VH-VL binders against o27280. Designs and how they scored, part 39

Target 1, 266 residues: o27280
Amino acid sequence: MDSMNVPEVLEIKRIVEESESVKTFIFSWDFRREVRPGQFVMVWDFRDEKPMSVSLIDPVRSEIGISIRRVGEFTDRVHGLSEGDLLGIRGPYGRGFELMGRDILLVGGGIGMAPLAALADEATARGMRVDALVAARTADELLFLDRLEAAGVNISTCTDDGSCGFKGFAHERLLTLEENHDMAAVCGPEPMMFQVMRILDERDVPAQLSLERYMKCAVGICGQCCLDDTGFRVCAEGPVFWSQELSRVREFGRYRRDPAGRRVPW

## First folded at step 1 (VH-VL)

Design m38 (framework fv_marstacimab)
Fold by ESMFold2-Fast, scan of step 1:
Structure m38 (fold): chain C 266 residues (1-266), chain A 118 residues (1-118), chain B 112 residues (1-112)
Amino acid sequence: as target 1 above (266 residues)
Amino acid sequence: EVQLLESGGGLVQPGGSLRLSCAASGFTFSNYAMSWVRQAPGKGLEWVSAISWSGGSTYYADSVKGRFTISRDNSKNTLYLQMNSLRAEDTAVYYCAKDLYEGAFDIWGQGTMVTVSS
Amino acid sequence: QSVLTQPPSVSGAPGQRVTISCTGSSSNIGAGYDVHWYQQLPGTAPKLLIYANSNRPSGVPDRFSGSKSGTSASLAITGLQAEDEADYYCQSYDRSLSGSYVFGGGTKLTVL
């Protein structure tokens, strides 16, 4: 076996209410088995098991955090739990984010800010300059603003309805921001990530994007997954991909560069 | 095929140094913690050192702390053990081992012999 | 000296059952740390036989089983075969030794 498949039963140490629909569950963690931003764990409630991104990595306190949005039966049950209750945790799994350069842009939509919050902590600890564009449908769905501010992150916000910050979508807000980054990391709904990737590509900013819908593939639940004609196995290489890799994926991006460097339809 | 291949063993005098290497193939080396485990002639297994997937964290048995240094080069799929200030008690076959989960070593190399003798 | 205690030898006839014990303390097995078992044939590297107390890796026959209770663990081998003659090691983690993995002293199994 390439990874341990036996869940460890852990006690919920603390629960943080991030919003009306999102909670972060905090567990003691033995960092002899490292976890990095962008990786996920399988959360088992003794009935069903679901992949969840790690949103807090704190070796000093020996804690990890897992942020969960209420969207169905499993997550509704987990949201009903209290401090002291037990959950099974397997992992970590998947390919995490890589940090390079001095300046990083984070672009997160909704719950996609969860893995990016963990990345922001690591980037600031390394002395990098971090700019975060936090996007949501409404102001009450913007996540981790206080945590990012406490970490020294430069924050820009946008909401579809204009209830906080720029009125519009993440990519529209990004067009109004100064280009000045060595890399970017992006996580959120795929339409948002596609539009953001196109802008970053034009600015020659290398970006990493997290395809959370494929996290189950990384633990073998759905078997082999291929995105397009390149034969990518998302389950083996994901959930985090570089934009250069994704520019070849017909499903994700329908544009490529020809030999002259022009963007053309696939 | 999943394989670990050690090299660098040999005869060295007390107080001397050796560097062991372990070449990994057939699995994603950068996703796993790695360990060195040794076995003196006719004796049992003794864990020596471990390194996290990234190389950011290293761990040592009390018997080797301050003398041995574990490191890895993920771009070359290679694990290293730098052994300094060697003692007769360090004479052993040294195994490279992949850590499946919390010390469960699922893949082992064939070992390389280190003899510390005058 | 080993932190985990195993009998130095055990023996059985073909087809019989043997059990190898591994006795620890409150700082290792008693603290809830998992126990792993290894088989070492003469002149070869160890092979993972049981991990996380009772799980078998792919390719290990179901004749081998593990269990853990209190400060101790056991490896059971049923239907003994001549090729089972080997050294067997238990392993756990000990927090009192600054986070060290610890092995038992080993048990030589002789198939009569």
Scores: ipSAE 0.000, ipTM 0.383, lowest interface PAE 20.0, mean pLDDT 83

Design m39 (framework fv_marstacimab)
Fold by ESMFold2-Fast, scan of step 1:
Structure m39 (fold): chain C 266 residues (1-266), chain A 118 residues (1-118), chain B 112 residues (1-112)
Amino acid sequence: as target 1 above (266 residues)
Amino acid sequence: EVQLLESGGGLVQPGGSLRLSCAASGFTFSNYAMSWVRQAPGKGLEWVSAISWSGGSTYYADSVKGRFTISRDNSKNTLYLQMNSLRAEDTAVYYCARGDTYEYFDYWGQGTMVTVSS
Amino acid sequence: QSVLTQPPSVSGAPGQRVTISCTGSSSNIGAGYDVHWYQQLPGTAPKLLIYANSNRPSGVPDRFSGSKSGTSASLAITGLQAEDEADYYCQSYDRSLSGSYVFGGGTKLTVL
């Protein structure tokens, strides 16, 4: 019963250039294999396999989209592909976001907006009010603004350098936003997510946070992908966690683990 | 322009009480955690107390627990430190600081001197 | 005594590089908590110099840099200038002290 654990070779139907470093690859998808915002797939280029978050879920067109940032050899090779080329896709995997309430807040940093863009589509389709705080280092790195606007999302932006919107970090911008929300979803660099989580916890807003480093743990292939909580290793299914699950973990937002299992500062 | 201005320092006898105030301007005070940090003459910095943005959570260094009370009035943009049962070792310049959620202090006041002496 | 250890003094000549260390333990820097650095010029309040290990606030020149490794952190100052003469403090968080902010003892930088 493991058909989702074998790669299906799919044709790249369309490529959207989101920024200088980010592309969305769109594939036809059989929605008998359900996929939810916050889940990921394993992308196989016939040499190596990497987890990538699903950024577009479109049952009307029978399409999914996978947004990939160029950060290394694998992603550089994938960015060199064209429409009509083939990739292996396996999944979906992992614990996705859960929608609750009527008014939600999305806080995304950089490529972390990818899974949140899919969530925004679902939430607006359900008639929810969606506020999104989109953060990046510079204006050119802000992602999915046109797509979020077209979906009816209320958008706030911030950039580290002040080239668009608020000058500063996501958590600094969040402190100037005084709207009440029934839930929040957060995805981006872990230090940003930690800051945002603490603010939301003080405002009594339940938050879900997507941790990229736990995508491999969710498929059971990373035995050392763990949080060091009070001196022992704890591995949980991810990548999406509720803030209550992370608030007691001193490792979250402070450091990560490299492939050898050593703690590395952000 | 972010400004923090401390007041209420002075000379007090051991066992006495003093209330420090910090007037904040140039930012939305109610959105930030705030702290008190002190520095004894010729010595280093010591964190004393912190309060969350809403005032719902307060934190204290072990050296002042039970004696000091941090509070805030968001309607007046003012942070307070009520200091009771003062000891000679509490002699220091007391700084008001804006605490961030990364647990660093991005803006500091000029400080107010508290001297505990008979 | 401070829970984070800094050398009490460091000195350098104009134009040189100096490094100030901050040594912690498994309950603070070793537990993964960020290190922040403050500069205190004589007779003034402390000012944030480096936050979250290596980030500079607006207005801090890039000749100031921070790093963290294991249980320790370092502040590096290149192109040393007379106006850098000050006290420097590292700061982190310690989980064993009922969740307290902790400062280093301070380092007096003298420009020779």
Scores: ipSAE 0.000, ipTM 0.392, lowest interface PAE 16.9, mean pLDDT 82

Design m4 (framework fv_marstacimab)
Fold by ESMFold2-Fast, scan of step 1:
Structure m4 (fold): chain C 266 residues (1-266), chain A 118 residues (1-118), chain B 112 residues (1-112)
Amino acid sequence: as target 1 above (266 residues)
Amino acid sequence: EVQLLESGGGLVQPGGSLRLSCAASGFTFSNYAMSWVRQAPGKGLEWVSAISWSGGSTYYADSVKGRFTISRDNSKNTLYLQMNSLRAEDTAVYYCAKSEYTGLMDVWGQGTMVTVSS
Amino acid sequence: QSVLTQPPSVSGAPGQRVTISCTGSSSNIGAGYDVHWYQQLPGTAPKLLIYANSNRPSGVPDRFSGSKSGTSASLAITGLQAEDEADYYCQSYDRSLSGSYVFGGGTKLTVL
């Protein structure tokens, strides 16, 4: 009797341990509520709600997956849950990735691989060639390598400490990759994304970058999601932006915002 | 547009010290790695030192380790090279360069001459 | 000897094609690291000519091109002109040197 968007209480069907600090929670999903890679949902533990990117979209099994890194009180509580427990899910929200051309480069850092894993599935299903550069601090923090390999993705890895693949940062590894792509999608720490964007711009590769700057604003009504210069709200106009859009934002790669909307250096 | 301007070069005696500065303008200085590259008279380019965007990581050629210190002040858009225990073989034009970490040096200053002699 | 080896000199007549080689090893070019090229006109600072093996910055003529294969890279200059007379340096990254930028020894191009 109410047209307002309310959380659906869903049972945790399966939990996949991706690393010591990351778990993927899998739910049955009615795909009459379409979900696209790059969109997020609000996860409600009956006390607090937090935005989480969708990392698995499987219409054949009628499932979605949400990957969550343990970083604070809310995520610690959610990590303590078991298969069969309940969570509230509402959404999806935000602008997803757009696919174009015949081949795509994915560049992901840490948990930023979560939305890119869902994008890899869609791109391969469309018959695109997918190359992924997966970056992390250490080998144990590289995410979704087995899933990407099973999907037929061509994988390059990069770790800060050299424990797997190239020793160095994502943008340094990208400089050793000579293939040009019709487009790229990038998700990870903003300083990394800024350096990657510069290289892709110089190579004339159009890129979409996902900003994981989320807050409690589910539909972009609150100004806390706002970016400098352009006034973009991540919940309303993001989280995915083309590199041309981000080139106008002085904040990108330099500052983040706290929950009160104040600029905080990286 | 994008500009780098070195200063602080000059004549110093062996064993002396000198500090070079590089003033940056026209780009977001704090987002880029910076390097110092030198060129002895009539010789080729030699990389000397590099510093990450934040200043958290510094790198040095073996010939200058322990004698030279690279630093930056992102609030002033300025790169520095502190040169101690100078030797005759340190005589060169010193260039600052805007760098990608793997060594793409897309913008160079005009250079400043350092001469080490008695 | 430099970590990246270039011929000390190369020469050509106006309108000709010249190539300048840059030979590395398994710790740099052979490890897949990109090669960049710089042009230094007499009495001036170096200028970026080619980046990431084969890309030209805005303002660099199509006459300049770069390539990379195995442990080596090459800079090609077609339609050689008198103003191309300069020193040319290749540059890459060497993983064996604790994260070091390395330059070739330089090649003096003389336009006959």
Scores: ipSAE 0.005, ipTM 0.395, lowest interface PAE 16.9, mean pLDDT 82

Design m40 (framework fv_marstacimab)
Fold by ESMFold2-Fast, scan of step 1:
Structure m40 (fold): chain C 266 residues (1-266), chain A 118 residues (1-118), chain B 112 residues (1-112)
Amino acid sequence: as target 1 above (266 residues)
Amino acid sequence: EVQLLESGGGLVQPGGSLRLSCAASGFTFSNYAMSWVRQAPGKGLEWVSAISWSGGSTYYADSVKGRFTISRDNSKNTLYLQMNSLRAEDTAVYYCAKEPDYLGMDVWGQGTMVTVSS
Amino acid sequence: QSVLTQPPSVSGAPGQRVTISCTGSSSNIGAGYDVHWYQQLPGTAPKLLIYANSNRPSGVPDRFSGSKSGTSASLAITGLQAEDEADYYCQSYDRSLSGSYVFGGGTKLTVL
């Protein structure tokens, strides 16, 4: 077995409370194992293992951060941990984002802002102009606004309920933004990503989209990575895909699969 | 019944232009990406160009980049290939093909012959 | 010229099994992209024979099967019939070529 595929037991160095449901866990990291925005790690609490996107990459402090939303038993247990407690970390895995051009648009929904926050740091460090559209259901679920502002990112917000910024969905807000970009990166709920991708496709803006379900496929824990309407595999290294690949997947953004394998609209 | 029907081929001189059309029927044309694939006499298949379902993204083989333009009219269920600065090596049967929910082609037209010769 | 390598010809007798290989690289089949197979009868347009590595369209006999492993794929034809005489092409997607579709050079199947 490769050392990359063996969990390393790391001490939680610092915990940042991002919201009532999201925490960022910070660990010391040996950057001989390079980590790129868009990659994920497997987090092991000595009972279960789950994939989590890397949200902070800091080679100067030799730290990585992993942002975790409280959604079930595993994440509830992890949220109960304190600084000084131990977690197993394996990875990194998956294809990270690629940067091109001078200008980038980030479109993030909810916890999808986590990998985009790491990307924003890299893009600003490279001297790119970064515009971020941060979307959530309510103002309390908007993530990383202070971090993005500190990095010099130009921020637009939208909430479904209108409690902060534009009232509406990310794609509706995007339609009111006329500034063009050399590329975009998108992460969030699949229906949001599908609508955003269609608008960017029409504007001829190349986009990379991060699909949570492909994180499981990248480590071999699902039998097949099925994005298509017929149950056939679109085989590419995930979780980050170019929009040109996803524009051909009829199931993307339209349907999900239930536990019986049946097509269910989003 | 899903059908694709190409037209617009013919004889053209080097440096000339042709526009190919592909009429689609029997499926919701606007839901699918489309491709053009060509085959020179006695040779194999070569992918030429593809277009997203909306028409906003286009893709080209290096051999045709800057000379060919793919487009579509979803209101007419029609795919186009505008071919400019034609060369002898562009001589081929040109097929339009429907892309399903994977990176490939599930339905092909009958093809239209393009001959570039003086 | 082809980035996917197929044998130029294969032959068999009626009732026999033949296999056609398709060898790619880390930028296409090895990157996880699916392989599709097309049958081209003399004087006709290509027809989809196998899609997404191993699946058959409606109307394709189960004598035709596909598989993929590593950087390669194969098409197997069992119970060979005279009507199977055709050219066969594999196709995948290549990320290194500006994200383009790639075809094998084709294999001529002769039924003896």
Scores: ipSAE 0.005, ipTM 0.451, lowest interface PAE 13.2, mean pLDDT 84

Design m41 (framework fv_marstacimab)
Fold by ESMFold2-Fast, scan of step 1:
Structure m41 (fold): chain C 266 residues (1-266), chain A 118 residues (1-118), chain B 112 residues (1-112)
Amino acid sequence: as target 1 above (266 residues)
Amino acid sequence: EVQLLESGGGLVQPGGSLRLSCAASGFTFSNYAMSWVRQAPGKGLEWVSAISWSGGSTYYADSVKGRFTISRDNSKNTLYLQMNSLRAEDTAVYYCAKGYSDEVFDYWGQGTMVTVSS
Amino acid sequence: QSVLTQPPSVSGAPGQRVTISCTGSSSNIGAGYDVHWYQQLPGTAPKLLIYANSNRPSGVPDRFSGSKSGTSASLAITGLQAEDEADYYCQSYDRSLSGSYVFGGGTKLTVL
């Protein structure tokens, strides 16, 4: 699945401020190098390189967008850039989402809405009925609501603090929604995805989940990308997995690994 | 199993037209770029045209630009090549090829022969 | 003519090593675009043999290997066998030709 192309140096065409902590960087893109919802690229600031999910795929305008949350030194530096500045982009990499049936449920938490926003565009373009459950800690952290609404998506929201929509977690909100989807796609914090997966499995809704912890790993770094019971390497086999694959992984949703390989609770 | 099956080739006079089709199965057709690559008898491979996953972007070799049109129907898992104003030098086997990241052609059809002759 | 240059033919005896070169320019291989290799057996469609410079698809034996340096790439075949007799094509991408996929002219491998 990996692309091995050298990073192409691209000019930041436009920056969209999605929230106080999230920006979308938009670049002109040559679509002979295909990009699919669920794939990621390596972003190079000429000092360090990090994987980032693609959040906008627009062949009509010849643009891609990459949404980046400010969480550390690299992302803080990138957030300091302006339109006209340069970044290196290599990719795309990884498995994209697969679409099936007539209706799809998207469940996104925080920055996990980024790859799902690209998927929503594709699903609506195919004429699918799209329902999105958008979850965040607070109303200010709900992402892409205007874009999803413009695309014709039916939106439900929930926030941990009750500042917008249902007060509670994504899985609690999901229990109050209708069960008539042909498939689902889920992206967000791993504990959220685990709870959502369990409910969808009980409803016999096939789901694809995108593992966010992958964004902390360089492609080929096996220690950070290996799943417990299956031996899957997220950077080689993922980041998108079917729920049937993840249901057999003891570590999914409960633990992560520190640099020494020890289990750490989420 | 990935399968690509070309059809629509045949004998045509110079200045004539043909429409090629490629039926795809075994993968999510709408997620991948598709291309047409041709090979004249006894000669090498020549890329002809490419189309993005959505059909929103199309690309052509200079030798066919303005005469050929690539298109796709994602609901039918089918790729097309409309060939107009055909010339003797367009005589070739035309292959349907599946694109992948890194601009590689990971699967090819068996090809369909187009002969442009008086 | 082809933008990527390959020797028109190469030959070897069973068990020997052969190497097929692919020479590009600063607008393709030299710009960092990957090189892919295809094997075309007589009377058949091309088949992917090496992708992204040095990677083998499932089912391609270890005796086939690829490498890239500067503006050129190379396909090496060790332990040459009669069934390797085929045409071999390199392929990359060229930004200067309005962005085009480009193929080498092909190399006919003869097993003596």
Scores: ipSAE 0.000, ipTM 0.386, lowest interface PAE 18.2, mean pLDDT 82

Design m42 (framework fv_marstacimab)
Fold by ESMFold2-Fast, scan of step 1:
Structure m42 (fold): chain C 266 residues (1-266), chain A 120 residues (1-120), chain B 112 residues (1-112)
Amino acid sequence: as target 1 above (266 residues)
Amino acid sequence: EVQLLESGGGLVQPGGSLRLSCAASGFTFSNYAMSWVRQAPGKGLEWVSAISWSGGSTYYADSVKGRFTISRDNSKNTLYLQMNSLRAEDTAVYYCAKDISYEGSYFDLWGQGTMVTVSS
Amino acid sequence: QSVLTQPPSVSGAPGQRVTISCTGSSSNIGAGYDVHWYQQLPGTAPKLLIYANSNRPSGVPDRFSGSKSGTSASLAITGLQAEDEADYYCQSYDRSLSGSYVFGGGTKLTVL
């Protein structure tokens, strides 16, 4: 009953440098512990533990991948590790994405492409048509383009500064796309996800959104993961939610929570 | 009409089992956590169990842990409480309650209750 | 035995003010968790009277008010009416008891 709550010490088998600020760490994984796109694991460097989305799921090679952006002390230390070094992993946790229909739109911003890359692999393996809108602030922050192309994904890009693809935000680029989709999956900064959700709702496209809300407790109960009006706990209930669920959350797209649990505007 | 309707109560002998149901209508059931709260005859309110909106997390009072199982079927807008190894002290009216799950959670909608009597 | 302590009974005459106390500890009210109040009329299910310490649901008269300080909370009822005769329960959350919702033992209000 308790095995998934005990960290397993795993050797870093391979490291892929995705960008100047993002690396994917690949580990051998025992798939008797089921893992699906959209779920996360707790990564332990023997000092601190942080939640990370699973970005690669490969049962054929018995491997998982975890993509980590360098944003602070913990991630700086992990980025300093090499193949052969050890990390503690526990999980998986959370609700994964659900796939339906024949075609899917993925909309990812920055590191939010990580869980969507795993989803693209599953959707493609199931024979779905996959269109991905990959958004970032600059060209150097666009992630997983080669991997998505190798999987047969139809890729559109946008950057805030116009350094690659459409110049503008994800929702502005989405307005220029004339594709019909049976569903969408969205992951990125919350204001981006809110704007994208509004467009998808108007187009009557059901969407799943992955919400990264202060996930410090991976085992299910913590105040930092709670959404305001609906009482969702992201680490237990999410991180994946349907757009219809999020449309009733007053906090979504407007406020975040700091480590003390106070509401802070985006 | 926004309401909760409990069913499944009755008379059972010690060591027996009962399954309670709670039918929800008039709100989006799948958006809310749900709880069971009981009240023994002439006594106060006691929280029994809670379940998250998705069913992914469940919580139990120490007095029922290991004997009771809470579950939900969001496709049917129904909450359940499976009660096993019943004891005389489990005799109570069982209320289904809509749980506004946030720090400082409260119950904004209650059913009318269903009576469970454990008789020796 | 309740984790939250309420007086078992209070009484007052019509038009008077009564207060009902709810005393907790550092693992519940003292830890910052909100206090909520429920009214249970004879033979009926409880109904929400006050939530998040001091807020009234639509339809609850302003003569009912709640407050919280330190490890305790209070429900105040002004201008007592005969129909206020009921049981009143406070409720909070306790982090030390397997993360449980906790109710007070209840207070029977008699209108003389």
Scores: ipSAE 0.000, ipTM 0.384, lowest interface PAE 19.3, mean pLDDT 82

Design m43 (framework fv_marstacimab)
Fold by ESMFold2-Fast, scan of step 1:
Structure m43 (fold): chain C 266 residues (1-266), chain A 118 residues (1-118), chain B 112 residues (1-112)
Amino acid sequence: as target 1 above (266 residues)
Amino acid sequence: EVQLLESGGGLVQPGGSLRLSCAASGFTFSNYAMSWVRQAPGKGLEWVSAISWSGGSTYYADSVKGRFTISRDNSKNTLYLQMNSLRAEDTAVYYCATDFGESYFDYWGQGTMVTVSS
Amino acid sequence: QSVLTQPPSVSGAPGQRVTISCTGSSSNIGAGYDVHWYQQLPGTAPKLLIYANSNRPSGVPDRFSGSKSGTSASLAITGLQAEDEADYYCQSYDRSLSGSYVFGGGTKLTVL
């Protein structure tokens, strides 16, 4: 097997400011180590290591990008870095999205658009028709709209506050969508994903959902995993799951874990 | 419980060689970078060498570079330090430690004594 | 050799506060690298006491606290107890030494 488990020290080639709280860090990448949309890498700042979804996969330019939302100490430090600085990257890890059919729907909430942006690039390159429903709390938190437009994606937006597009939640907007799709891919907050999954299940649209919940990574990122607010679920089956798999998970969309590991409602 | 157990220390003449081992248990060894840190009798701590969790990258203090080689066998949960061309100033207790991302040493073994005697 | 400077000794009475300094330079602490602290009881291996400037591992009492400012860091111990008598080491990373971990020379704490 390849050196997937070895952190490669890479120079930050470019940094793209996606929003006030989100940056994409772009690195040169050797595509003999294949990366697929929906997979993640471990980002190492030489002090701590955290899982981050791959948001850009460009074999033509030999580049990958990782999009990081500022949410705590690690991400604050990484956001303080400049082009030319170094980060350790190991991976990729996890099960990526599978593309099927001709027409696909992407439903992304907040930073959940990051892995879906990479998927949109691959789907459009394969000649598929891509519809994206991009959801956020406010217009300033809608991500990758310019990139999706450049890729030829048909974009719908919704914001909780009505500052851009449909006023309301992703699942409310989805109920107004008229065309059926051959598959869907969904990534965002678990309550949003649960509601979206239920609608897609009723419509018999096979859906893949990426769990953005983080888990502890102290003991490894594969094998037995628990859901934890401080970690990302990463096992042989994840982070991407088919809707039929998630419909049997009691905690999905109903409960989360607090930092002490206790089950609490969303 | 995380345990690190060093072995292989002893008395050696200047110019001689020793191989230290560190047996790890209680954690997934292959997920941790590892370091060797030494302490001469009555003196302070000195970092000696580090190895990435896969063994793909190794690092050395200038005082040991070219003489010491760090390695690991993840299938055996064991860290090694091959020490060649030993000098009197290499006399120290050698500690095995888990190394969190070129940052800090969160778990330490009990140490093994290396004495380089003339 | 010690790249980070600590006082060789510090003393206090039970219940008092002591502070142990760790002074670096622009290539280590001043470059933004974190400072970590280790406690070494007589005849034992070092134990992680403070990591990432101010964080405590599980089992370390809140009497121990760390801080960092500019090119230096400090370890504060309040409510001194006899059991705190030990050697204390700061540690950081230095980019000018081919990128190497560096330790302070150590401070012997005596509780009188």
Scores: ipSAE 0.000, ipTM 0.393, lowest interface PAE 18.5, mean pLDDT 82

